VH-VL binders against UPF0598 protein C8orf82 homolog. Designs and how they scored, part 7

Target 1, 218 residues: UPF0598 protein C8orf82 homolog, of Mus musculus (Mouse) (q8ve95)
Amino acid sequence: MWPPSGAVRNLALVLARSQRARTCSGVERVSYTQGQSPEPRTREYFYYVDHQGQLFLDDSKMKNFITCFKDLQFLVTFFSRLRPNHSGRYEASFPFLSLCGRERNFLRCEDRPVVFTHLLASDSESPRLSYCGGGEALAIPFEPARLLPLAANGRLYHPAPERAGGVGLVRSALAFELSACFEYGPSSPTVPSHVHWQGRRIALTMDLAPLLPAAPPP

## First folded at step 3 (VH-VL)

Design bh27W (from Fb36a with heavy chain Y57W; framework fv_ficlatuzumab)
Fold by ESMFold2-Fast, scan of step 3:
Structure bh27W (fold): chain C 218 residues (1-218), chain A 122 residues (1-122), chain B 107 residues (1-107)
Amino acid sequence: as target 1 above (218 residues)
Amino acid sequence: QVQLVQPGAEVKKPGTSVKLSCKASGYTFTSYWMHWVRQAPGQGLEWIGEINPSGGWTNYNQKFQGRATLTVDKSTSTAYMELSSLRSEDTAVYYCARDYGYGEWYYGMDVWGQGTLLTVSS
Amino acid sequence: DIVMTQSPDSLAMSLGERVTLNCKASQSVDTYVSWYQQKPGQSPKLLIYWASTRESGVPDRFSGSGSATDFTLTISSVQAEDVADYHCQQYSDYPLTFGQGTKLEIK
């Protein structure tokens, strides 16, 4: 597991580095201290995942390629243990929680906690979508029939693990690649009817629509 | 193909300042922190500081008493270290080195420049 | 500041022998220690990080161990190309600090 439990001094380097970053937003919404201990042998950390599937410390002043977590083992552990936050703590601000031993890792997200970043396909394996930088270890079967382009925000969605909300965002670069496979019906330039995948013409089910809000994301 | 290129040598008089360069190539310059480390003749390595090339944020070793200034030029993928109020004790090889790690975490320095020999003499 | 102390200062080994280099921190650094090899006339090269993880491309005869304050770099069968100064470094706290180095020579 990265970051290692009990290695609080190395986390101090991470926090010192993030304190030097600049942001465009200046308003704090909820009060916490990274690494706070509300009870013996418990540590609480607060995280944010953006629309590109990059994971950050929530209080990082700048969120970019340098400041996001990239360690495969940590990302796999974090997202594999992700669940809805029903802990009674920070539920309104951090709707998801990943429990790693004695660490409570609270997560908020820009769109969805699961963001698909890569299509994994080979001759020996059925295609899968990988999310949040976790490679093959954070991958689920690719279901082209269940792709949902949402007209309200111009974003693309795909099924995700139920524990993490059941629907995930497809990051923009991957969504652009997959959108080349869409077929649009007569008199409907904004809503595709089919997707062309591996030589097959597949009808879109649109079954994920009820899981997404009618209003655009902020 | 990933490399950091530094000039071979600089000679300066005591009391002056020097600005050493480090040109990066073969990787995304803004994605890794850059470190500056010096080595006096026959001595060990001494850490001077680090800079985030994307935002320009720095952390320094206090022993340099604010004499060191780290900067970057993103357009040329070049890092700079300026050292002021030079003394004979500043005679050393000065290395730039790329951070080895993920995001804000640090593991070590995986790519090093060849070093610039700074000689401070009267 | 955390002080890193290496021992011995210098040693000479015969080809094929096992060599151990020691590094001691003045306070606990957990496993946040890296080892560097610096051959004559060259820049340092990363060998080990996280006290025991070998960097890609580094021969398997190099291994690291230790935690808290006591760390060891081991070369299981010394080769001619291993002639170098070896430096340990802690990254548990600022400022980052290195040991004074151990010089390895072949007889």
Scores: ipSAE 0.000, ipTM 0.449, lowest interface PAE 14.4, mean pLDDT 82

Design bs59D (from Fb36a with heavy chain N59D; framework fv_ficlatuzumab)
Fold by ESMFold2-Fast, scan of step 3:
Structure bs59D (fold): chain C 218 residues (1-218), chain A 122 residues (1-122), chain B 107 residues (1-107)
Amino acid sequence: as target 1 above (218 residues)
Amino acid sequence: QVQLVQPGAEVKKPGTSVKLSCKASGYTFTSYWMHWVRQAPGQGLEWIGEINPSGGYTDYNQKFQGRATLTVDKSTSTAYMELSSLRSEDTAVYYCARDYGYGEWYYGMDVWGQGTLLTVSS
Amino acid sequence: DIVMTQSPDSLAMSLGERVTLNCKASQSVDTYVSWYQQKPGQSPKLLIYWASTRESGVPDRFSGSGSATDFTLTISSVQAEDVADYHCQQYSDYPLTFGQGTKLEIK
């Protein structure tokens, strides 16, 4: 049966939206030591992912292409095991956790923990979006109808694994390429109505909008 | 340039204790975990424990059950392993070894001291 | 404790031959395995970590493979300088444990 109250449903969406919007935000300057052992046989490490999908040690003073993690095996393992941090430790500052053997790897992010870096498309295969430098091993089906250009911050978003927050950021270079496919109606110059993909005119669902808050002006 | 320096030998009587040193140089001492590993004559390697010099965090092999104590002196970049209630079975070469404590993963023990031969004999 | 068992205990090879050393874990250690070379009278030297990643400065004739419980170290063309004991080690769980070692000799 259908629920009688739209007001209750709208409130639930507002709460879920606020919660998800703050998933990667946290208090900076949390005290920790890389490799600390708060209990026997456990090592804890702290990581940061930027808006380009590059992964760093959180306390690295240099965060550039040279110092980001590039090892495919590590990236695939790290992001494949990424889950919301419900450990009772560092939850506010590091909203995600990747458990790898003896290691708890805490993660915070600039925007979203999943950042799409490449479109994987060929004539023989359905298109997929790859994230965080993980190539084909970290890829999900590309759903053009569900692309969300967010007017508040000028960024592009796409569905991501629910375990990693359900919505991912499309990095700037890829977003620029994909944005060329958008169609804007005369009545809505800042909100696209359709995307043109593979010869089709596809209506945008905008279903990710409730999951993302309004961002402060740039 | 990166090196771990250990004394060559120690001779102790059963029932006494020994404190072995391992002086690090050529790297940031607090950025890497330090392990202690021993090797009895003609036998394999046996892990004693590890310490993070930055926080003093330690993990031990239960076999040594309070007999081994790992410490560090950050001001001199020196790690220590104290082993008490010595027995003849403790006769072995004792190594300190560095691992990547500030990396992506545990990447193995990449730098080893030369080892200290501990002889326990009455 | 996780028991690491190496085989064979010793072997003798001719120069230039391919050498395969085995290491078995009593339970799954995923890929958290390192290999060390120890020449007579010397400290161990890291060769391989994460089951298959070669340490910087180690010749490319050394390679590692395996996952879960079965691991191998291969020397594609053995040289006289490779005479040593070889040790595997797991770091999946505490305590960290080593195999008993395999002695490689040249005949």
Scores: ipSAE 0.090, ipTM 0.607, lowest interface PAE 5.5, mean pLDDT 85

Design bsLA (from Fb36a with light chain V33L S34A; framework fv_ficlatuzumab)
Fold by ESMFold2-Fast, scan of step 3:
Structure bsLA (fold): chain C 218 residues (1-218), chain A 122 residues (1-122), chain B 107 residues (1-107)
Amino acid sequence: as target 1 above (218 residues)
Amino acid sequence: QVQLVQPGAEVKKPGTSVKLSCKASGYTFTSYWMHWVRQAPGQGLEWIGEINPSGGYTNYNQKFQGRATLTVDKSTSTAYMELSSLRSEDTAVYYCARDYGYGEWYYGMDVWGQGTLLTVSS
Amino acid sequence: DIVMTQSPDSLAMSLGERVTLNCKASQSVDTYLAWYQQKPGQSPKLLIYWASTRESGVPDRFSGSGSATDFTLTISSVQAEDVADYHCQQYSDYPLTFGQGTKLEIK
């Protein structure tokens, strides 16, 4: 029974909202055309993922809950195939690429391509973090010792699949819950030394810090 | 070479069922939804339904609900349409056609099979 | 269901003439409209999608326009090879629906 036997495409809802956003007057011509075919049998599509882990068509003018992609099968396939963009095409603007045969699905992101949205915890299994709306199919082991709060932008990071950059952003609501568990040392009031998780006091490794550039103040 | 290969013809008696095939090649079969469309002699096109080969998820035209069943075999990159309780009005050319695009995005149907002529008569 | 109505049912044009084919939806389909060309004995071929975007490999004499309920396919200079039935199709809502087709012939 699970997952449900009939994940169906909400064609009109997704397409109508995405298309309406694209028709905003006064917006400069895009550098690409969605579905463009640079050679026979090749199609190219362009996407954007925000700090909430919501996936959009890159050229959508409004990016909110209503206009984001919600099809579970599509999200799972898209993010499972995500790799760094080494195609020689659009690398500067779209640093990640999800390939499906001769389809190139280019992705740019507000922060990281992997955004953790939910903690999946059960009594029989170790806790996992789910990302980008993919539920249990897009989940990895939760490693509290490797949480990295970044003082420069106030955001929280966690390990992510190596193919998708190795570091993921923890969305703000989940980060708020996890940050309540931090403990600060006497010599550093702005950087936590430990996290308290499930009755344990765990030292933070800070091993993700070199993978993230220092962000300038907003 | 992207192509969809269908049998040329089928002849069936009223009240029976038929299972039409559509063999895909030259692209990643699971990346595109597959549509089934029919055309009665001298008439317009009529949409039957669509299937996602990756998950087997389907959407049907209400007119064919309960009579048409869309399936796929990923190992052979083949899509199938089974139509039951055949009537003479089901005589038509049946096309499979690839969705233009990827995932839930739809742009039209860019690659079509050559069609199977189904004749329903005694 | 959204009903698509094409006009005229058929027309005959002289080589080099501009031809206009019309398609009307029973309710707004925004720009979710495609045009197909079907030559005698052949499968349909996608010409235009999103009302006005030309499919790769389609000659530039073909153009689409319109939004909401009223759509037009224009062939700026008709050629002998353009003899075909032309079908419009909406994809704004399920079920996907086609017009009845317009037959284009050369005089």
Scores: ipSAE 0.000, ipTM 0.439, lowest interface PAE 15.0, mean pLDDT 82

Design c1 (from Ca41 with heavy chain Y102W; framework fv_cosibelimab)
Fold by ESMFold2-Fast, scan of step 3:
Structure c1 (fold): chain C 218 residues (1-218), chain A 122 residues (1-122), chain B 112 residues (1-112)
Amino acid sequence: as target 1 above (218 residues)
Amino acid sequence: EVQLVQSGAEVKKPGSSVKVSCKASGGTFSSYAISWVRQAPGQGLEWMGVIIPIFGTANYAQKFQGRVTITADESTSTAYMELSSLRSEDTAVYYCARERGWSYGLDAFDIWGQGTLVTVSS
Amino acid sequence: NFMLTQPHSVSESPGKTVTISCTRSSGSIASNYVQWYQQRPGSAPTTVIYEDNQRPSGVPDRFSGSIDSSSNSASLTISGLKTEDEADYYCQSYDSSNHYVVFGGGTKLTVL
């Protein structure tokens, strides 16, 4: 059949010891080589997560559905081990780090490292939000009162694990579905006051606002 | 629990190519480094190369550069090792082996395939 | 580029202790982890030691690993030798300069 048009995961991992300067979106040019070994028994890899929660090698030339990581166990392990980057290395360009033994997996993100992709709900279980393609293994309790619609960028946020910054982005398709439950008043047409969820009228706390770089208007 | 299951024994003619498969069953595939190691009769273990499927990249020992190609098909959780221009000294048991972590070269091969005997004879 | 050198063979009686060395030809043995594999006749190798001195679940505590920087070598020690310990033993490390896995030549352990 016809080969897919676009980048596939066929990136040369330069295993020779070298560093290449490159430009990162929203940050200064940073120099690294995938799989570099700055000290004995250590390997460093560099990743990027987009606003849809798709994970890529940072140096992937094309970032689309074809080139993103899809292995469930890898995604679960990667995001379960994610922590703020306090390694002393690449902190400005890659604010998060997932450690696997002596392997440092640096991560930068378009918005947040946690991006919620699915609402997991059934009549027998409390609703949960799943993130970054990790299914049930990367899911946390859904807390509708703590949803934060951020006026500054028009995006929707929800609590996330503290180790990954405490706040996660709700991907656009899911945010659209959840936004249908919001109640807007005439005095606040751009910021909802309540969410209607499972027959209840729930006041929004807006408590996540201080955790985001762009503070919402007072 | 992950197992590596390899294809069956092969008898090949000098100058031909052989392609051995290694299917991961019962778990993960893409995120682990998969190496190929051969052992000629009565001889030691010889590393041939590695693939890290999630990176889409392979690395080969200098001795096999130009003759070996290691590939992976994530949809079938299968790694392949193709060796071309076969000679009688390529007669060996070929193993695939998975490194314990996501990294390459930092940890032990925790899971080994059962081995595939490739005999090169005229 | 470096080589790992092991003795070709060692022999000991049941109940005794045997030590198999693995010497790195250039660069420090401590620069990279050393693993040890056991291969019984007709079988694929299995890990007996990983990360210099760690034992996998199911490997008896009679097996131990160590690193000696002064001799630039790693050692596998097997105490209380049993007949089922008869096998070929391989050390393995990693060359960071070319990203190659390096195996030792192997040691045949005979238990008589």
Scores: ipSAE 0.013, ipTM 0.529, lowest interface PAE 7.6, mean pLDDT 83

Design c10 (from Ca41 with heavy chain I54L; framework fv_cosibelimab)
Fold by ESMFold2-Fast, scan of step 3:
Structure c10 (fold): chain C 218 residues (1-218), chain A 122 residues (1-122), chain B 112 residues (1-112)
Amino acid sequence: as target 1 above (218 residues)
Amino acid sequence: EVQLVQSGAEVKKPGSSVKVSCKASGGTFSSYAISWVRQAPGQGLEWMGVIIPLFGTANYAQKFQGRVTITADESTSTAYMELSSLRSEDTAVYYCARERGYSYGLDAFDIWGQGTLVTVSS
Amino acid sequence: NFMLTQPHSVSESPGKTVTISCTRSSGSIASNYVQWYQQRPGSAPTTVIYEDNQRPSGVPDRFSGSIDSSSNSASLTISGLKTEDEADYYCQSYDSSNHYVVFGGGTKLTVL
């Protein structure tokens, strides 16, 4: 049954659902086979994370709640090892890389590789934001002063680990809840100046702006 | 700690089929490859095949193609191996084994089931 | 579609060093990782070496692995032999062309 005819000749592990022959989201045309082995003892896999923080095999036909990765240990391991892709391979199409031994896991993202999905709050501890389905293990301190509403795309951003680009997207449902706390100045009714959080009026720093594109992709 | 727990011993007649289960306890196998390896009495380890639930695919050693089917139920973290057209030479202990890493073919089988003895006799 | 060949048996006295070879019949031994498993009677195999020369936590440093390109073989070396080391030892590699796991025939280690 598999691997397909010709794949055995290439000494590649053929675990692909389909073979790509076209561009990836307007970037450089790219071709790969899931599980390919470009050198001895090395395997390469290709992934995609959407604006809701759901992780998929990049070549999955459908990308929805049913087909996304849900295994907590895998998600924690994958995102904990995520780094910018400076490998010299697939950098234009897959800007991030998660290494597991001799396994290279290339990642492309709809917006950011870190997508915050949950606010973890308790009466006894400072609030934290959890990302990409990783629960407590993939959580960082919530910093309301550093929330960045980006006018260009209508999305909300928050600091993320530097290894994963330093800025993360806040998933739409969570962003809607957090945006209810914004206060707008008289000179700019469309750009918030402060956020009201737990009884405090906090000025927004806007320090994440340089890390994000000023205009949406064409 | 994750353990693989297999179903109990089976006694089968020639020509019948057997289905052995392997359940992950204390963890899951959704992101891991699960192989099946058999061992006839006093003989070596023989690889039969693998299920890679992550990719929805299975692969079988040529000797067993057409006779073996390996499946997985991710909701119960259970893998199954079904072997048909049984012969006396299929008498063996059957093991399930999980590869240490998330990518198949690069790492050791660090978690093994306890083994299931299948005896084929008339 | 290659074979891994091991000696059927090896024996040595306590405190000495023994080496078990695993020779690949075609293609380079270095093309794929080699693992080593220990199996005592009535038990499932246990990993003693993974990725050619790495030891799992809990495996004594008396166990070591190596690759010898000149003989196209991998070797498991056990120093300071103890009676508890008596077991069958299997090497294992992977055929990337067919996605097959390949086991050696196994070596019975007897400690005199």
Scores: ipSAE 0.006, ipTM 0.528, lowest interface PAE 8.8, mean pLDDT 83

Design c11 (from Ca41 with heavy chain I54Y; framework fv_cosibelimab)
Fold by ESMFold2-Fast, scan of step 3:
Structure c11 (fold): chain C 218 residues (1-218), chain A 122 residues (1-122), chain B 112 residues (1-112)
Amino acid sequence: as target 1 above (218 residues)
Amino acid sequence: EVQLVQSGAEVKKPGSSVKVSCKASGGTFSSYAISWVRQAPGQGLEWMGVIIPYFGTANYAQKFQGRVTITADESTSTAYMELSSLRSEDTAVYYCARERGYSYGLDAFDIWGQGTLVTVSS
Amino acid sequence: NFMLTQPHSVSESPGKTVTISCTRSSGSIASNYVQWYQQRPGSAPTTVIYEDNQRPSGVPDRFSGSIDSSSNSASLTISGLKTEDEADYYCQSYDSSNHYVVFGGGTKLTVL
């Protein structure tokens, strides 16, 4: 069937109460049809990115390595065009939008729309972090001083393009590698004060903290 | 640059099936909509159906529903169109064509295969 | 379910301008993009106009497209006609209600 038939039915009240507007956390509760045409010459598609940086059709019943998008050119185009959703459509459920001509590609995410998967380091070039399977084409300068380990959820964050929210999640495997470089002070045993990178002791700025949702008190 | 290369001409008997292939270059194959369009001798263009390989979904013109099946093999970057229960009026050149963008139904067919002549006769 | 109707043939002298119409039988012509294809004998079609009025790289600016909502039609206009413009021309649009591609019947252009 065309587009893939997997429309999720929802009431307007459910969309209004959705936590998807923050970190895309929540139940599948959106009423749409993949490839719908709400106005002439426009098509709408709906996507989801997980905490591993894997991109899926939002209505995929199974979300695993086999069913995620792997086409490099598609991933590069999709994430390069990603911006906050100010379209007036599906903003509560899909906080980001990637435009391709008259095609609107709505995105919700498990944590952040940008998920860093690899450190690209060489002797001749400054280190860069690659995100969402885009390799060299979706990579930004690695800024160790701006790493943010968030105590509330145990996750690691790093700057990301402003158009994609300004802060990205570091995938767990990469976060474990980078965590070996952290130094903890006696005043905060659960939050590091410095990172050791390439022989240098660098103070963490913690400047990304205001960009992340506050966890509710237990 | 992407090219679409189709299989060679075929002569088939009435009641049989034909399967035409359309091979695309490179890694963008999976995300593009591939349509099949036929043209009977001296006649106009007639749309048969479409597939987006990555979605695994195909849709067909009502006239061909039940007789046409469009499939794709991502490992070989090849789309297929199989037409069953062939009749003499199915004699035509069959084209595969790619839509310019990733979106179906919005844009032009920017890349066309060279065409495959299918002749239905005894 | 709509049809796109084109004249069967048009003819004009070299250097003149010709316009080929494409009329939608039901629903608005402006509801969906209209494309135009050129087909010479023995060849696959090639795009001369996409998205109502856009030209692909390599197509001369003598080719232009337009939409007229009052007549519910699209038009392909070719100015400064040359002998190599002789071909069949097809308009094409999308029927969103039935989820399929619609082609016009085609117009044979003769340059004499």
Scores: ipSAE 0.012, ipTM 0.491, lowest interface PAE 8.1, mean pLDDT 82

Design c12 (from Ca41 with heavy chain S31R; framework fv_cosibelimab)
Fold by ESMFold2-Fast, scan of step 3:
Structure c12 (fold): chain C 218 residues (1-218), chain A 122 residues (1-122), chain B 112 residues (1-112)
Amino acid sequence: as target 1 above (218 residues)
Amino acid sequence: EVQLVQSGAEVKKPGSSVKVSCKASGGTFSRYAISWVRQAPGQGLEWMGVIIPIFGTANYAQKFQGRVTITADESTSTAYMELSSLRSEDTAVYYCARERGYSYGLDAFDIWGQGTLVTVSS
Amino acid sequence: NFMLTQPHSVSESPGKTVTISCTRSSGSIASNYVQWYQQRPGSAPTTVIYEDNQRPSGVPDRFSGSIDSSSNSASLTISGLKTEDEADYYCQSYDSSNHYVVFGGGTKLTVL
């Protein structure tokens, strides 16, 4: 035992320890060990994505800009392979799964697994929204008509890849920028009817509403 | 196109310590498993340990427990292997090697450093 | 802990086929993937087979890997031997219990 003599942690001890994931309520309920091997040639890892689109190891005690994953190639690979978790394992606590070779990467999220962080716009191509730190490699067409401001939680949503649930959260800073152009009708002062984008007055479809949960119960 | 570039050869006295560096260039670093493997003259490959920098943790082969420390500096994309209480039997070429993809224990070491010769003699 | 046992040396004539075995001492060989490395004097090892039987780009199809659960061994087969194939060959697997990488002792291939 030499933990007191060094800041280096033993990887075997980290991989061997049972880790408990926090539920949405903050109560620890599910147990796992990072890197566990329930069957031959298989490794399981557990991740968390926050409302800013930052990815963490789920059992990380510090979740801030310093401790989030920043490796572009890893983020692109992880989120490109993200699918609903229908594996029969950890589905209730980790609703999404990214298969990277023989690694099962389970993901839980604060809001949505896709969180849009940047608007990519140029004169030579149509605008796109980039998500989860993946830059141009994790970008989809921007569809202003399909923006959904959700009154229940004050958040803004946009279409996302179907494989990742079809709807993504727009992070707060970007949502503030996009929401500056909303227009409200006389009968709905809290829900906008149109968005003004690039000189056009665009009616909001509200078609994403059924894909989002109702306001949380009190 | 990823390379692992190691520090130069070292000559050490018995009882001293050596610290070998391994810098990743042209690629990603933090999520990959980086192992240290040594090879004594005319002998086979011997695994010493591994670090996955993003976990902030290392694991060591039983033979090297208490003598080896593997660390990583993510800001410089550099892994280090420090071996203490050196003996003549520690004379070897020391390699860093990165596992393919973001796996640990699932795939091959596709990227190897050029090796660092450490000679332990009086 | 387990060991991977390889023959110390093998030799064969150019154009012939050689097979190098790698036997796991405890636990199933199929529990974890087996990789194969080629090492020439003065050089770091290079991968010739990964994930039991896959070839990296640039490795000729003369190199193949296989697993035999009944003998608890992996094999590297090199057909159409060329003088450039002369090297040391190492198998490698993983110990899930201790999270250790395990190398075989190595096989010196001589092409006569």
Scores: ipSAE 0.073, ipTM 0.622, lowest interface PAE 6.3, mean pLDDT 85

